# Ledger of designs, part 129: miniprotein binders against q6w4x9r395to579

Target 1, 185 residues: q6w4x9r395to579
Amino acid sequence: GHCSLEGGSFVTTFDARPYRFHGTCTYILLQSPQLPEDGALMAVYDKSGVSHSETSLVAVVYLSRQDKIVISQDEVVTNNGEAKWLPYKTRNITVFRQTSTHLQMATSFGLELVVQLRPIFQAYVTVGPQFRGQTRGLCGNFNGDTTDDFTTSMGIAEGTASLFVDSWRAGNCPAALERETDPCS

## First folded at step 11 (miniprotein)

Design gb24
Fold by ESMFold2-Fast, scan of step 11:
Structure gb24 (fold): chain B 185 residues (1-185), chain A 91 residues (1-91)
Amino acid sequence: as target 1 above (185 residues)
Amino acid sequence: SVLEEIAKTILEAVKDLVEAVKENDEEAIKRAIERLEEAAKRAEEAGFEKVAEAVERVIEAVRNGDEDPWIYLALRYLEWVMEIAMRRALE
């Protein structure tokens, strides 16, 4: 399955449900028992420029008991707070420059992350078939049914993106604002 | 019904814990942890071992002074475990 974080504030879930929000927090993108050592993918959103109504993706984080890999829009990759030169390899994870504008994090456990650095910082998450029905977070539950893609951390299907997003905050942050996915609205 | 009462206690204690951690209120943190410890004991006694384990993970993350993401990951894991337990109880 494929999940994307594009255009600063648009998300498309593993079941192809699009939504948009405005928020300034670290959010859980993907939590799954299929990730080793209590691993999770997270996304950091912050205000874009000086606009108080716009937010954008500024970093993607993979956190486990062994690693805290941060890939930022500044093209800096750190693990456990230390800057790393690419290609960077651990036992199960390799981060490398895929193209002049893209970095890739490949893993041995069925998770792949590609980040676009320019012209806009964006992220693309790919998971193997073992993740079907085994995911939680902003990327949805990967069960083939879009009607429950806004399932909150408490298992409640919500009608609004803002309530869904707020349930996946990974920090003490203000509530997110819902925005329409229709570009003409 | 027993699970519903335990879940309500956990949710209220978690809400208080998150607010106390945000305010760095040591006495409020201690009170919320005591309520969570009692809820975990009740869950274990009622046969909901995974719920008790998930609650203990939250308590441990807070006591160890772990970074925010770990505390919230433990909270989301607890919510997931509770959802599974409630769903199974309705079967």
Scores: ipSAE 0.391, ipTM 0.704, lowest interface PAE 2.7, mean pLDDT 79

Design gb25
Fold by ESMFold2-Fast, scan of step 11:
Structure gb25 (fold): chain B 185 residues (1-185), chain A 91 residues (1-91)
Amino acid sequence: as target 1 above (185 residues)
Amino acid sequence: SVLEEIAKTILEAVKDLVEAVKENDEEAIKRAIERLEEAAKRAEEAGFEKVAEAVERVIEAVRNGDEDPWIYLAARYLEWVMEIAMRRALE
């Protein structure tokens, strides 16, 4: 399954449900029992430019009891607070430069992350079939049914993206704003 | 059912705990932890060991002063474990 974080505020879930929001927080992007050592993928959003209403993805974090890998829009990769030169390898994770503008985090447990650094910071998450019906977070539940993709952390399906997004905050942050104006231009 | 009462108590207490941590309200944190400890005891007595273990993880993350993401992740994990237990009970 494929999940994407694009254009600063757009998300497409594993079941291909698109939505958008504006928020300033760390959000749980993917949590699953299929991830080793209590692993989780998180996305950091913050204000973009001069507008108070515009926010964008600024970092992606893979956190487990062994690793805290942060990939930032400033092209810095850290693990447990220490900067790492690429390619960076652990037993189960490799972070490397896929192209001049893209980094990839490949794992042995069925998770792949591709981060576009330029011209716009964006992220693409791929999970293997073992994750089907076993995911929670902004990327949805990966069960093949888009009607329940807005399942909150409490297991309740919500009608709006803003309530769904707020349920996945991983910090002390303000409520996100829903953006349904998709101008098609 | 016993499981439904335990689930209600756990989910409400977890929500209260996360909000109390967000507000840095020490007294509210203490009250939420006490509710979770009682719920964990009831879950263990009813044979739901994984639920009791997940509750203990949340309590330990708060007591140890773990970084923000771990407290939230432990709370989400507990909610997931509870949801799985409830879903299995409906079969």
Scores: ipSAE 0.378, ipTM 0.687, lowest interface PAE 2.6, mean pLDDT 80

Design gb26
Fold by ESMFold2-Fast, scan of step 11:
Order: sequence, then C-alpha cells, then structure tokens
Structure gb26 (fold): chain B 185 residues (1-185), chain A 91 residues (1-91)
Amino acid sequence: as target 1 above (185 residues)
Amino acid sequence: SVLEEIAKTILEAVKDLVEAVKENDEEAIKRAIERLEEAAKRAEEAGFEKVAEAVERVIEAVRNGDEDPWIYLAVRYAEWVMEIAMRRALE
C-alpha cells in the first residue's frame, strides 16, 4: 500500500482517499503492531513552508525504542539527535540518497519511505501486505474501504478531516484553528 | 460490561496522565499511574492480557522520562488495543 504527503498539505491514504488539512504540529502518520520496537512514522508540519497552503511538511520522523531518525527539508538526517553521513545503516534500517533530490529509508520490516527534498519537500510511504488492516494514523487504516479512513485515535470514524487530523497530534501544539466565520450577517 | 468499565477507566486515566505530563505535575502523574496500574491488574485478572500490556507500556513511557511524541505513541497504541478488545467482546 502507498500513502503520499504532497504539495505541502495534501495526503492520500493507503486506501487512496485524498484530503487536505490545516495543522502545525507533529502528527502520527503510521502506527502498527507490525513495526518492531513500538515503531511509528511521524510527520512534522510548520506554518512557514514553500507550499501554496500555510501548512507545509518540514520533516519526517521514524521513532522506535532504539531510534529517532529525522529527515528534514534541510537535507539533514539525524538519529537520536546526532547528524549522520549518508548512507546511514542500522541493523534493520538504511537511509541513503536515491537521486540528487530524493532520500530513501529502506527497512527490513516492510516499510519504505521516500522523501523528495527539492523543489518541494514531499514524502511517500510504502508498506507491505502484512500491514493490511493493521495501520493507524494520517495514512489511514489500510482495510480496502475509504469510508473509514478518517478513524480517529479513539476509534471513531469521522466525516471530516479536521477532527481526524487533530486526533493524531503527537506534540503539545495547539489544535488546528477552525476557519474564521464571516462576521457579516 | 467489565471490559467497558476497564476501558473507560483507562481512557480517563490516560487523558489525565497526558495533561499531567504536559504540565509537569508530579503528584497528578503519580495519581494517574496508580489508576492505570489498578486498571491493568483488573484487565489481566479478567483475561485481557493485551490491554494490560498496552497500559504497562504507557506507564513505562512516562517513568522512563520519554518525550511527548513517545508518550503520545504509547497512548495511541493503548487506545487501539482497547478498540480491538471492545469490538471482539461485541462479537
């Protein structure tokens, strides 16, 4: 299954449901019991990016009990806070430059991440078939049905993206602001 | 019904724990952990080993001094395990 984060604030889930959101925080993209050592993939969004929206992807994080790998739009790769030269290899994870504009994180456990660095920071997540029906987060539940892709962290299927996105916040950032209503009546 | 009571206790205690950690309130953290430990014990005694394990994961994340992202991950995992357990109980 494939999940993409493109154009600053667009997301397409593993079940191919597209949506756009407005949020400035770290969010859980993918959490699954199939990831070793309580691993999870996260996305960092900031207000001041190169997107047509005020919200832009600025970093992707893979966090487990052993590793905190951060790939940022500045082309810096860190693990547990230390900058790493590419290619960077651990037992189960390799981060390397696939092209002049793309980095790849390959794993032994069925997860692959490709990040586009230029001209716009974007991310592409691929998971193997063992993840089917066993994913949580912004990339959806990968069950072949797009109608429940907005399942919140509390297991409730929402009709709108805003509550879904806010439920997957991973930091102490404020919730996304609701669009201002027209005060004229 | 027993699982519903346990799940409600866990969800409320987890919410209180996250707020206490955010505010660095050591006494509130201790109280929330105590509630979670009791809920985990009740879950294990009732045969819900995965629920008990998930709650213990949340407690461990806080006690080890993990960052906000780590505790949020543990919390989301616990919520997911409880969702699955509840769905199974309704079958």
Scores: ipSAE 0.205, ipTM 0.591, lowest interface PAE 4.2, mean pLDDT 77

Design gb27
Fold by ESMFold2-Fast, scan of step 11:
Structure gb27 (fold): chain B 185 residues (1-185), chain A 91 residues (1-91)
Amino acid sequence: as target 1 above (185 residues)
Amino acid sequence: SVLEEIAKTILEAVKDLVEAVKENDEEAIKRAIERLEEAAKRAEEAGFEKVAEAVERVIEAVRNGDEDPWIYLAVRYLEWLMEIAMRRALE
């Protein structure tokens, strides 16, 4: 299944439901028992300087008990706060430059992330069939039914994207960006 | 049912805990943790071991002073388990 974060503020879920939101926090994109070591994928949003949205994606984070991989719009890749040269490999994860404008994070556990660096920072998440019906977060539940894609962290199906998005915050706004991801380091 | 009562207690205590952490209210944090510890004990006694483990992870993240992402990830996972458990109970 495919989930996309595009145009600074647009999201398309694994079940192909599109929505738009505005926020300046860190949000949970994907949480699943299929991810090893309590792994999760998160997105960092901040105020946009361009007319296409009020806020835009500034970093994507893969967090587990072993790794905190941050890929920022400044083309910096860090793990546990240390800058890494590409290709960067761990036992289960490889981050490499796929094209002059795209980075890829490939994993051994069925998760793939492709990040577009220019002209607009964007992210594309691919998960294998083992994730079907076993995902939560901004990318939806991957159950083949778009009517429940706006299921909040509390299990409530919402009619509006804003309530859905707010339920998936992974920190306090506006301090979350400075404390949790440190996209400048 | 016992599960429905435990789930309600957990969800209410987690909501209070997250709010208390946001406001750095030590007394409110302590009260919410105590409620979660009692709910986890009840869950384990009733055979819901995964629920008890998830509650313990939330308590541990808060007590360790973990970064916000870890606290929220543990909370969201616990909420997910409660939703699945409640959904199954209603089937």
Scores: ipSAE 0.207, ipTM 0.601, lowest interface PAE 4.5, mean pLDDT 76

Design gb28
Fold by ESMFold2-Fast, scan of step 11:
Structure gb28 (fold): chain B 185 residues (1-185), chain A 91 residues (1-91)
Amino acid sequence: as target 1 above (185 residues)
Amino acid sequence: SVLEEIAKTILEAVKDLVEAVKENDEEAIKRAIERLEEAAKRAEEAGFEKVAEAVERVIEAVRNGDEDPWIYLAVRYLEWFMEIAMRRALE
């Protein structure tokens, strides 16, 4: 299954449900018992400063008991706070430059992440079939049914994206707000 | 049911714990952990081992002074495993 984070504020879940949000926080993208050592994939959003894009993706984080790999829009890769030269390899994870504009994090456990660095920072998550019905987070529950993709952290299906997104905050951050239509749209 | 009572206790204690950690209220943290420890023991005795393990992971994250993401991740797993246990109990 495929999940994408595009255009600064758009998400398409593993079950192909698109939605948009505006928030300034670290959010859980993917949490699964299929990830080793309590692993999780997270996304960091920050204020973009332009009227048509209030927040944008600034970093993607893979966190486990062994590793905290951060890939940021400034093209820096760190693990556990230390900058790493590419290609960077651990026992289960390899981060490398796929093209002049894309980095890839490949894993041995069925998770693949591709980030576009230029011209716009965007992320693409691929998971193997073993993750079907075994995921939670912004990328959805991967069960083949788009009507329940907005499953909150408590297992409650919500009809709105803002409540869904807020349930996946990974920090003490303000609630995500609905975007106001630009007066000069 | 026993599981419904345990789930209610866990949810209330977790909410109190997260708020207490945010406020750095040591006494409130201690009280919330004590409630969670009792709930984990009851869950294990009732055969809900994954729920008990998830509660212990939340407690451990707080006691270790883990950063924000770890506490939130542990809480989200606990909520997920509780949902699974509740669904299984209904079958």
Scores: ipSAE 0.353, ipTM 0.682, lowest interface PAE 2.8, mean pLDDT 79

Design gb29
Fold by ESMFold2-Fast, scan of step 11:
Structure gb29 (fold): chain B 185 residues (1-185), chain A 91 residues (1-91)
Amino acid sequence: as target 1 above (185 residues)
Amino acid sequence: SVLEEIAKTILEAVKDLVEAVKENDEEAIKRAIERLEEAAKRAEEAGFEKVAEAVERVIEAVRNGDEDPWIYLAVRYLEWVLEIAMRRALE
């Protein structure tokens, strides 16, 4: 299945449901028992450089008991806080420059990440068939049904993207906004 | 069911724990952990070993002073384990 984080704040789930949000937090993008060593993929959103009233993807993080691999919009790759030269290999993970504008993280456990660095930082997540019905997070549950893609961490299907996104925060952050309103208009 | 009672207790205690951690309230953290330890023991005695294991992971993340994402990851994993256990109980 394929999940995308595009255009700064748009997400398309593994079951092809699109949504948008505004938030400044680290969010759980993909959590699954199929990931080794308690692994999880996370997405960091922060105020955009173009407009501080909007938020955009600024980093993607793969975290496990062994590794904390961070791929940043500044084109820096770190593992456990130490900057790495590409290609970078661990036992089960390889990070390398696929093109002048794209990095790829390939794994032995059925997860692939492609990051577009320029002109806009974007991420594309691919998971193998073993992940079907075994995923949770911003990328959805990968069960072939788009009507329950907004299933929160509590197992409740929500009607709004903001409530869904808030349930996947991985930190003490402000609530995500579905739409921006001017309180003076 | 026994599982429904255990799940309710776990979810309430986890909510209290996360709020206590956010506020750095040591006494509230201790009380929430005690409630989770009791719930984990009850889950294990009832044969729900994966539920007990998931609760213990939440407790460990807080006690170890783990980096923020680990506490949240452990909580989300626990919520998933409870959901799967409840689905199995309905079969």
Scores: ipSAE 0.489, ipTM 0.740, lowest interface PAE 1.8, mean pLDDT 81
Fold by OpenDDE base, second read of step 12:
Structure gb29 (fold): chain B 185 residues (1-185), chain A 91 residues (1-91)
Amino acid sequence: as target 1 above (185 residues)
Amino acid sequence: SVLEEIAKTILEAVKDLVEAVKENDEEAIKRAIERLEEAAKRAEEAGFEKVAEAVERVIEAVRNGDEDPWIYLAVRYLEWVLEIAMRRALE
């Protein structure tokens, strides 16, 4: 399964459902029992301009009982608050520079993360087949059905992205906004 | 059903707990935790051990003073466990 965070406010789920939202919070992208040590992948969004519609991804966070790995738009990688030189390796996670503009987090448990640093900070999440039907968060449930991707953390299917996204917040933040926009914009 | 009632109680208490944490209201936090502990006990007695464990994770996160994301992760996990339990009860 492939999930992407692109263009500042666009998400494509593991099931290939695209949607857009504007929020300034930390959101759970991926939670799964397949992630060891109660692990989860999260995305941090912040304001990128003066308007409420000017939001962008500013960091990606992998959090577990053992690690808190943050990859920020400033190309800073930290674990548990300490800056780390690349390549950085834990027992089952490696963060390294893939290209001049891309960082990669590789794992031994079927999660891969590629972060594009420039010109736009974007993230690409890949999970192995063992994750099928066992994921939740903004990246969806990876069950091959796009129609149920907007299932909230409470198991309620939503028709719009706003309530769905808000249900996966990982902090006290303003409500996410959904605006009808040109998909080509 | 018993599970529905327990789930309702848990979710209400969690809501109160999260709000109390936001406001740094120690007394409210304590009250919410007490309600959750009681609900966890009920869940365990009713045979929903995973629900009880998930509740305890939320309580532990708050008691340990964990950062907000971790607290919410615990809450989301609890919500998942409840969802699974309720779905199974309908099968």
Scores: ipSAE 0.663, ipTM 0.861, lowest interface PAE 0.7, mean pLDDT 93

Design gb3
Fold by ESMFold2-Fast, scan of step 11:
Formats: C-alpha cells, sequence, structure tokens
Structure gb3 (fold): chain B 185 residues (1-185), chain A 91 residues (1-91)
C-alpha cells in the first residue's frame, strides 16, 4: 500500500483517502506491530509562512528501540542525534540518495520511505501486504475501506481531519487548525 | 461489562496522565499512574493480559523519563490493544 505526504499539507492514506490539515507537531504517521523493536514512522510539521493556518512537512522520523533516524528538509540525515553520510546502513535499514532530489530509506521488514527534497519537501510511504489491516496513524488503517480512514487512536470514526490528526500527535503541541479564518479576513 | 468499565478507567487515566506530563505536574502524574496500575491489575485478573501489558508499557515510559514520542507511541498502542479487545468482546 502507498501513502503520500505532498504539497506541504496534503495526505493520501493507504486506502487512497485524501485530506489536508494545518498543524505544528510531530505526528504518528505509521505505527504497526509489523515494525520491529517498537518501531514507528513519524512526520514533523511546522509553520511554513506568516499565516497561522499554513504549515508544511519539515522532517520524517523513523524511531525504534535501536534507531532514531531523522530526514529533514535541509537534507541532513541523523541517527540517534549524529549526522550520517550517505549511504548509511544499519542491520535492517539503508538510507541512500535515490536521485539528485530524492532520498530513500529501504528496510528488511516491508517498509520503504522515499523523500523528495526539492523543489518541495514531500514523503512517500510504501508497505508490504503483511501490513494490511495492521497500521495506525496519519496514513490510515490499510483495510481496503476508505469510509473508516478517519478512525482515531480511540477507534472512533471522525468526520473532520483536524480531530483525526490531533489524535495522532506525538508531542506537547497545539491542536491542529481547520482553516477557521480566511488569511484575507 | 467488566471490560467496558476497565476501558473507561484506562482512557480517563491516560488522558489525565498525558495532560499531567504536559504540565510537568508531578502529583498529577503520580495519581494517574496509580489509577493505571489499579486498572492494569483489574484487566489482568479479568483475563485481558494484552491490555494489562500495554498499560504497564505506558507507565514504564513515564517512570523512565523517556522522550515525548515514546509516551505517545505507547499510549496509541494501548488504545489499539483496547480497541481489538472490545471488538472481540462484541463478536
Amino acid sequence: as target 1 above (185 residues)
Amino acid sequence: SVLEEIAKTILEAVKDLVEAVKENDEEAIKRAIERLEEAAKRAEEAGFEKVAEAVERVIEAVRNGDEDPWIYLFVRYLEWVMEIAMRRALE
């Protein structure tokens, strides 16, 4: 299944449900028992302009008991706080430059991440069939049904993206905005 | 049901715990952990071993002083484990 984080604030889930949000936090993008060592993929969003409602993806984080790999929009890759030269390889994970504008994180456990660095920072997540029905987070539950992709961490289907996104915060952050004000109002 | 009462207690205590950690309120953290410990014991006694295990992981993350993502990750895992247990109870 494929999940994308594009255009600064757009997300398309594994079940192909598109949505948009505005938030300044680290969010759980993908959590699954299929990820080893309590692994999780997270996405960092931050303010992208002077408007309060405009935010964009600034980093992607893979965290496990062994690794904290951060790929940021400034093209820096760190693991456990230390900058790494590419290609960088651990036991189960390899991070390398796929093209002049793309980095790839390949794993042995069925997760693949491609990050577009330029012109706009974007992320693309691919998971193998073993993840079907076994994912939680911003990328949805990967069960083949788009009607329940806004199922929150509490198992409740939400009608709005902002409530769904807030349920996946991974830090002490403000609640996501729903475009409650027009930038020109 | 017993599971519904345990789940309600866990969800309320977890919400209080996250807020207490956010506010760095040591007394509130201690009270929330005590409520979670009691809920974990009740879950284990009722046969919900996975729920008890998931609660203990949240408590451990807070007591160890783990960075923000770990506490939230284990809270989300706990919520998922409870959702699975509740779905199975309704089948």
Scores: ipSAE 0.409, ipTM 0.738, lowest interface PAE 2.6, mean pLDDT 81

Design gb30
Fold by OpenDDE base, second read of step 12:
Structure gb30 (fold): chain B 185 residues (1-185), chain A 91 residues (1-91)
Amino acid sequence: as target 1 above (185 residues)
Amino acid sequence: SVLEEIVKTILEAVKDLVEAVKENDEEAIKRAIERLEEAAKRAEEAGFEKVAEAVERVIEAVRNGDEDPWIYLAVRYLEWVIEIAMRRALE
C-alpha cells in the first residue's frame, strides 16, 4: 500500500483515494498493530501563509514506546528530541539520505517512508501486504475499498474529509477546513 | 446491552479526561481517571479484557504525564478496540 502527502494539503490513501484538507495540527497517518511498540506515523501541518487555505506539511513523526523520530522540513532529524546525524540507525529503523532532496526511513517491520524536502515538503508511506486491512488514520484502512476510507477513529463512515481528518488529530488544534480552493495551491 | 453501557461511560469519561488535561485541572483529571478505572473494571468483569486494557493505557498515559500525541494515540487505540468489540457483539 502506498499513501502520499503532497502539494501541502493533498492526501492519497493506501486504497488510492485522493482528498484535500486544511488543518494545522498533528494527525495520525498510520496506526496499526503491525507496528511494534505501539508505533504510529504522524504528520504535522502548520500555516504556510496568511489565509486558512495556506497550510502545509512541516514534519513527519514516527512515535513508539522506544523512539520519537521527527523529520522536519528544515532537514533536521531528531530522535527523542536529540538531533541525529545521518545515516541514523536504531534497532529496527534506519534514516538516511536517499538523494539530495529525499530522506528515507527504512524499517524491519514493513514500513517505509520517503520524504521529499524540496521544492515542496512531501511524504510517501509504503506498507507491506501484512498491513492489509489493519491500518487506520489519514492513510485509510488499506482494504481495497475506497468508499470506506473516510472512516473515523470511532468507526463511523464520513462523506466528507473534514470530520474524518479531525477524528485523527493528535492534539488540541482547530478543526480542519474543507473549502473549495485552487487545486494548484 | 452491557457493552454499550460500558462503552458509553468510557467515551464520556475519556472526553472529560482529555478536556481536563487540556485545562490542567488536576481534580477533574482525578475524577475522570476514577470513572475510567471503574469502567475498566466493569469491562473486565463483563469479559471485555481488551477494552479494559485499552482504558488502562489511556490512564497510564495521562498519569505518567506523557506528551499530548501519546495520549491521543492511546485514545485512538481505545476507540479501535471498542469498535472491534462492538462489531463482534453484533455478530
Scores: ipSAE 0.640, ipTM 0.852, lowest interface PAE 0.7, mean pLDDT 93
Fold by ESMFold2-Fast, scan of step 11:
Structure gb30 (fold): chain B 185 residues (1-185), chain A 91 residues (1-91)
Amino acid sequence: as target 1 above (185 residues)
Amino acid sequence: SVLEEIVKTILEAVKDLVEAVKENDEEAIKRAIERLEEAAKRAEEAGFEKVAEAVERVIEAVRNGDEDPWIYLAVRYLEWVIEIAMRRALE
């Protein structure tokens, strides 16, 4: 299954549901019991200076009990706070430059991440069939059912993307339920 | 049901715990953890071992002073485990 983070603030879930949101936080993209060592994939969004988007993807994070791999729009890759030269390998994860503008994180456990660095920072998540029905987060539940669009962390279906996205915050961040009081529109 | 009572207690205590952590209120954190410990014991005694385990992960993340994402990941995992347990109870 494929999930994409494109155009600054657009998301297409594993079940092919497209949506957009405005938020500044670290969000859980993918949480699954299929990820080893309590692993999770997260996305960092921050305010954008581009007129077509108020927030944009600025980093993707893979966090487990062994690793905290951060791939930033600044083209810096860190693990547990230390900058790494590519290719970088751990026991189950390899991060390497796929093209002059793309990095890839390949794993032994059925997760692959491709990050486009230029001209726009974007991310593409691929998961193997073992993840079907076993995912939670912004990328959706991967169950093939579009009637549960925007299922929150408690399994409640919501009509709005903002409530769905707020349920996947991974920090003490402002809620996306109402627009920021700053009048930049 | 017994599960519904346990779940209600857990969700209320987790909400209070997250707010207490945001406010850095040590006394409130302690009270919320005590309620979660009792709820986890009740869950285990009632045969909901996965729910008890997930509650313990939340407590551990807070007590260890883990980075924010770990606390939130533990809470979201707990919510998922509760959803699965509740669905199975309806089968």
Scores: ipSAE 0.492, ipTM 0.758, lowest interface PAE 2.0, mean pLDDT 80

Design gb31
Fold by ESMFold2-Fast, scan of step 11:
Structure gb31 (fold): chain B 185 residues (1-185), chain A 91 residues (1-91)
Amino acid sequence: as target 1 above (185 residues)
Amino acid sequence: SVLEEIAKTILEAVKDLVEAVKENDEEAIKRAIERLEEAAKRAEEAGFEKVAEAVERVIEAVRNGDEDPWIYLAVRYLEWVMELAERRALE
């Protein structure tokens, strides 16, 4: 399945449900028992003047008991707080420059991440079939039904993207806001 | 069910715990952890081993002063484990 984070604050879930939100926080993008060592993929959003919304993706984080890999919009890759030269390899994860504008994180456990660095910071998540029905987070539940993609962390289906996104916050952050009219950048 | 009453206690204690951590309220953190420890013991005694394990992960993340994402990940995992246990009970 394929999930995308594009255009600053647009998300398309594994079941192809598109949505947009207005919020600044670290959010759980993908949590699954299929990820080794309590692994999770997270997305960091912050204020930006370059998108239609006031918020944009600024970093993607893969966190496990062994690794904290951060890929940021300033083209820095760190693991456990230390900057890494590419290609960077661990036992199960390789981060490398796929093209002049794209980085790829390849794993041995069925997760791939492609990050577009320029002209706009964007991320693309691909998961193998073993993840079907076993994902939670901003990328949805990967069950083949788009109508329940806004299932919150508590298993409740919400009618709005804002409430869904708020349920996946991974920090002490303000609640996501509805898109503002005439935003100031 | 026994699981439903345990789940209610866990969810209320987790909500109190997260708020207490946010406010850096040491006494409130201690009280919430004590409630979670009791709920985990009840879950284990009732045969819900995975629920007890998930509660212990939340407690450990807070006690160890883990970075915020770990606390939130542990809470989301606990919520998921409880949902799965409830679904299995209804099957």
Scores: ipSAE 0.401, ipTM 0.709, lowest interface PAE 2.5, mean pLDDT 79

Design gb32
Fold by ESMFold2-Fast, scan of step 11:
Structure gb32 (fold): chain B 185 residues (1-185), chain A 91 residues (1-91)
Amino acid sequence: as target 1 above (185 residues)
Amino acid sequence: SVLEEIAKTILEAVKDLVEAVKENDEEAIKRAIERLEEAAKRAEEAGFEKVAEAVERVIEAVRNGDEDPWIYLAVRYLQWVMEIAMRRALE
């Protein structure tokens, strides 16, 4: 399954549900028992440099008991607070430059992340079939049913993107605001 | 049911704990942790070991002063474990 974070604030879930939001926080993008060592993928959003009324993706974080890998819009890759030269390899994770504008994080456990650095910072998450019905977070529950796409952290299906996004905050941050999906994106 | 009583106590105590951490209210944090410790013991005794383990992870994250992501991840995991346990109880 495929989940995308595009155009600054546009998200498409594993079940292909598109939405947008306005928010400044670290959000849980993907939490799953299929991720080793209590692993989770998170997305950091902040005010846009172009317009302070907009928010955009500024970093993607993979956090586990072993690793805290941060890939930022500044093209810096850190693990546990320490800058790393690419290609960077651990036992189960490799981060490398796929093209002049793209970085890839490949894993042994069925998770793949591709980050576009320029012209706009964007992220693409791919998960293997073992993740079906085993995911929670901004990328959705990956169950093939769009009627429950906005399932909050309490297992409640919400009708609005902002309430869904707020349930996945990974910090004490302001409430998210719902945004209209770009019809041309 | 026993599980429903334990679940209600856990969810209320977790809500109080998260609010107390935000306010840096040491007395409220201690009271919430005490309620969670007792709930975890009751869950363990009732055979809900994964629920007890998830509660202990939340307590550990707060007690160790872990950064925000770990506390929130532990809370979301506990909520998920509780959902599974409650759904199983309806079988």
Scores: ipSAE 0.480, ipTM 0.727, lowest interface PAE 1.9, mean pLDDT 82
Fold by OpenDDE base, second read of step 12:
Structure gb32 (fold): chain B 185 residues (1-185), chain A 91 residues (1-91)
Amino acid sequence: as target 1 above (185 residues)
Amino acid sequence: SVLEEIAKTILEAVKDLVEAVKENDEEAIKRAIERLEEAAKRAEEAGFEKVAEAVERVIEAVRNGDEDPWIYLAVRYLQWVMEIAMRRALE
């Protein structure tokens, strides 16, 4: 399954359902029992301009009981708050520079993350087949059905992206907005 | 490992240096440079000459009073060199 965070505010789920939102919070992208140590992948969004519609991805976070790996738009990689040189390796996670503009987080448990640093900070999440039907978060449930991708953290299927996205926020943040804007913004 | 320890010191010192430069805190700059000089020495003694050189470039950029872009470039170069060194250490 492939999930993408692109264009500052666009998300494509594992089931290939596209949607957009404008929020300035940290959101859970992926939770799964297949992730060891209660692992979760999260996305940090912040304001990128003056208007409410000017939001962008600014960091990706992998959080577990053992690690808190943050990849920021400034090309800074930290684990548990400590900056790390690349390549950085834990027991089951490796973060390295893939290209001049891309970083990659590789794992031994079927999760891959590619982060495009420029010109737009974007993220691409790949999970193995063992994750089918066992994922939740902004990336969806990876069950081949796009109609139920907007399932909230409480297990309720929502019809709108905003309520769905808000249910996966990790913190006390303003509500996400659904506004039709230029996809290039 | 030795390189990991040196890398940690460099990362912290560079961070402090960049912040000190932004704030124009001369004393903080001096302290950060001293730490970097020590790290460079350690790197050289450990056989990481390119790392030491890269650190010295950062120090030199700051000492010369270079503008932010030049300091940035020196830091980016250091980052590149460190990544290469770390990769080799993992091989």
Scores: ipSAE 0.043, ipTM 0.524, lowest interface PAE 2.7, mean pLDDT 90

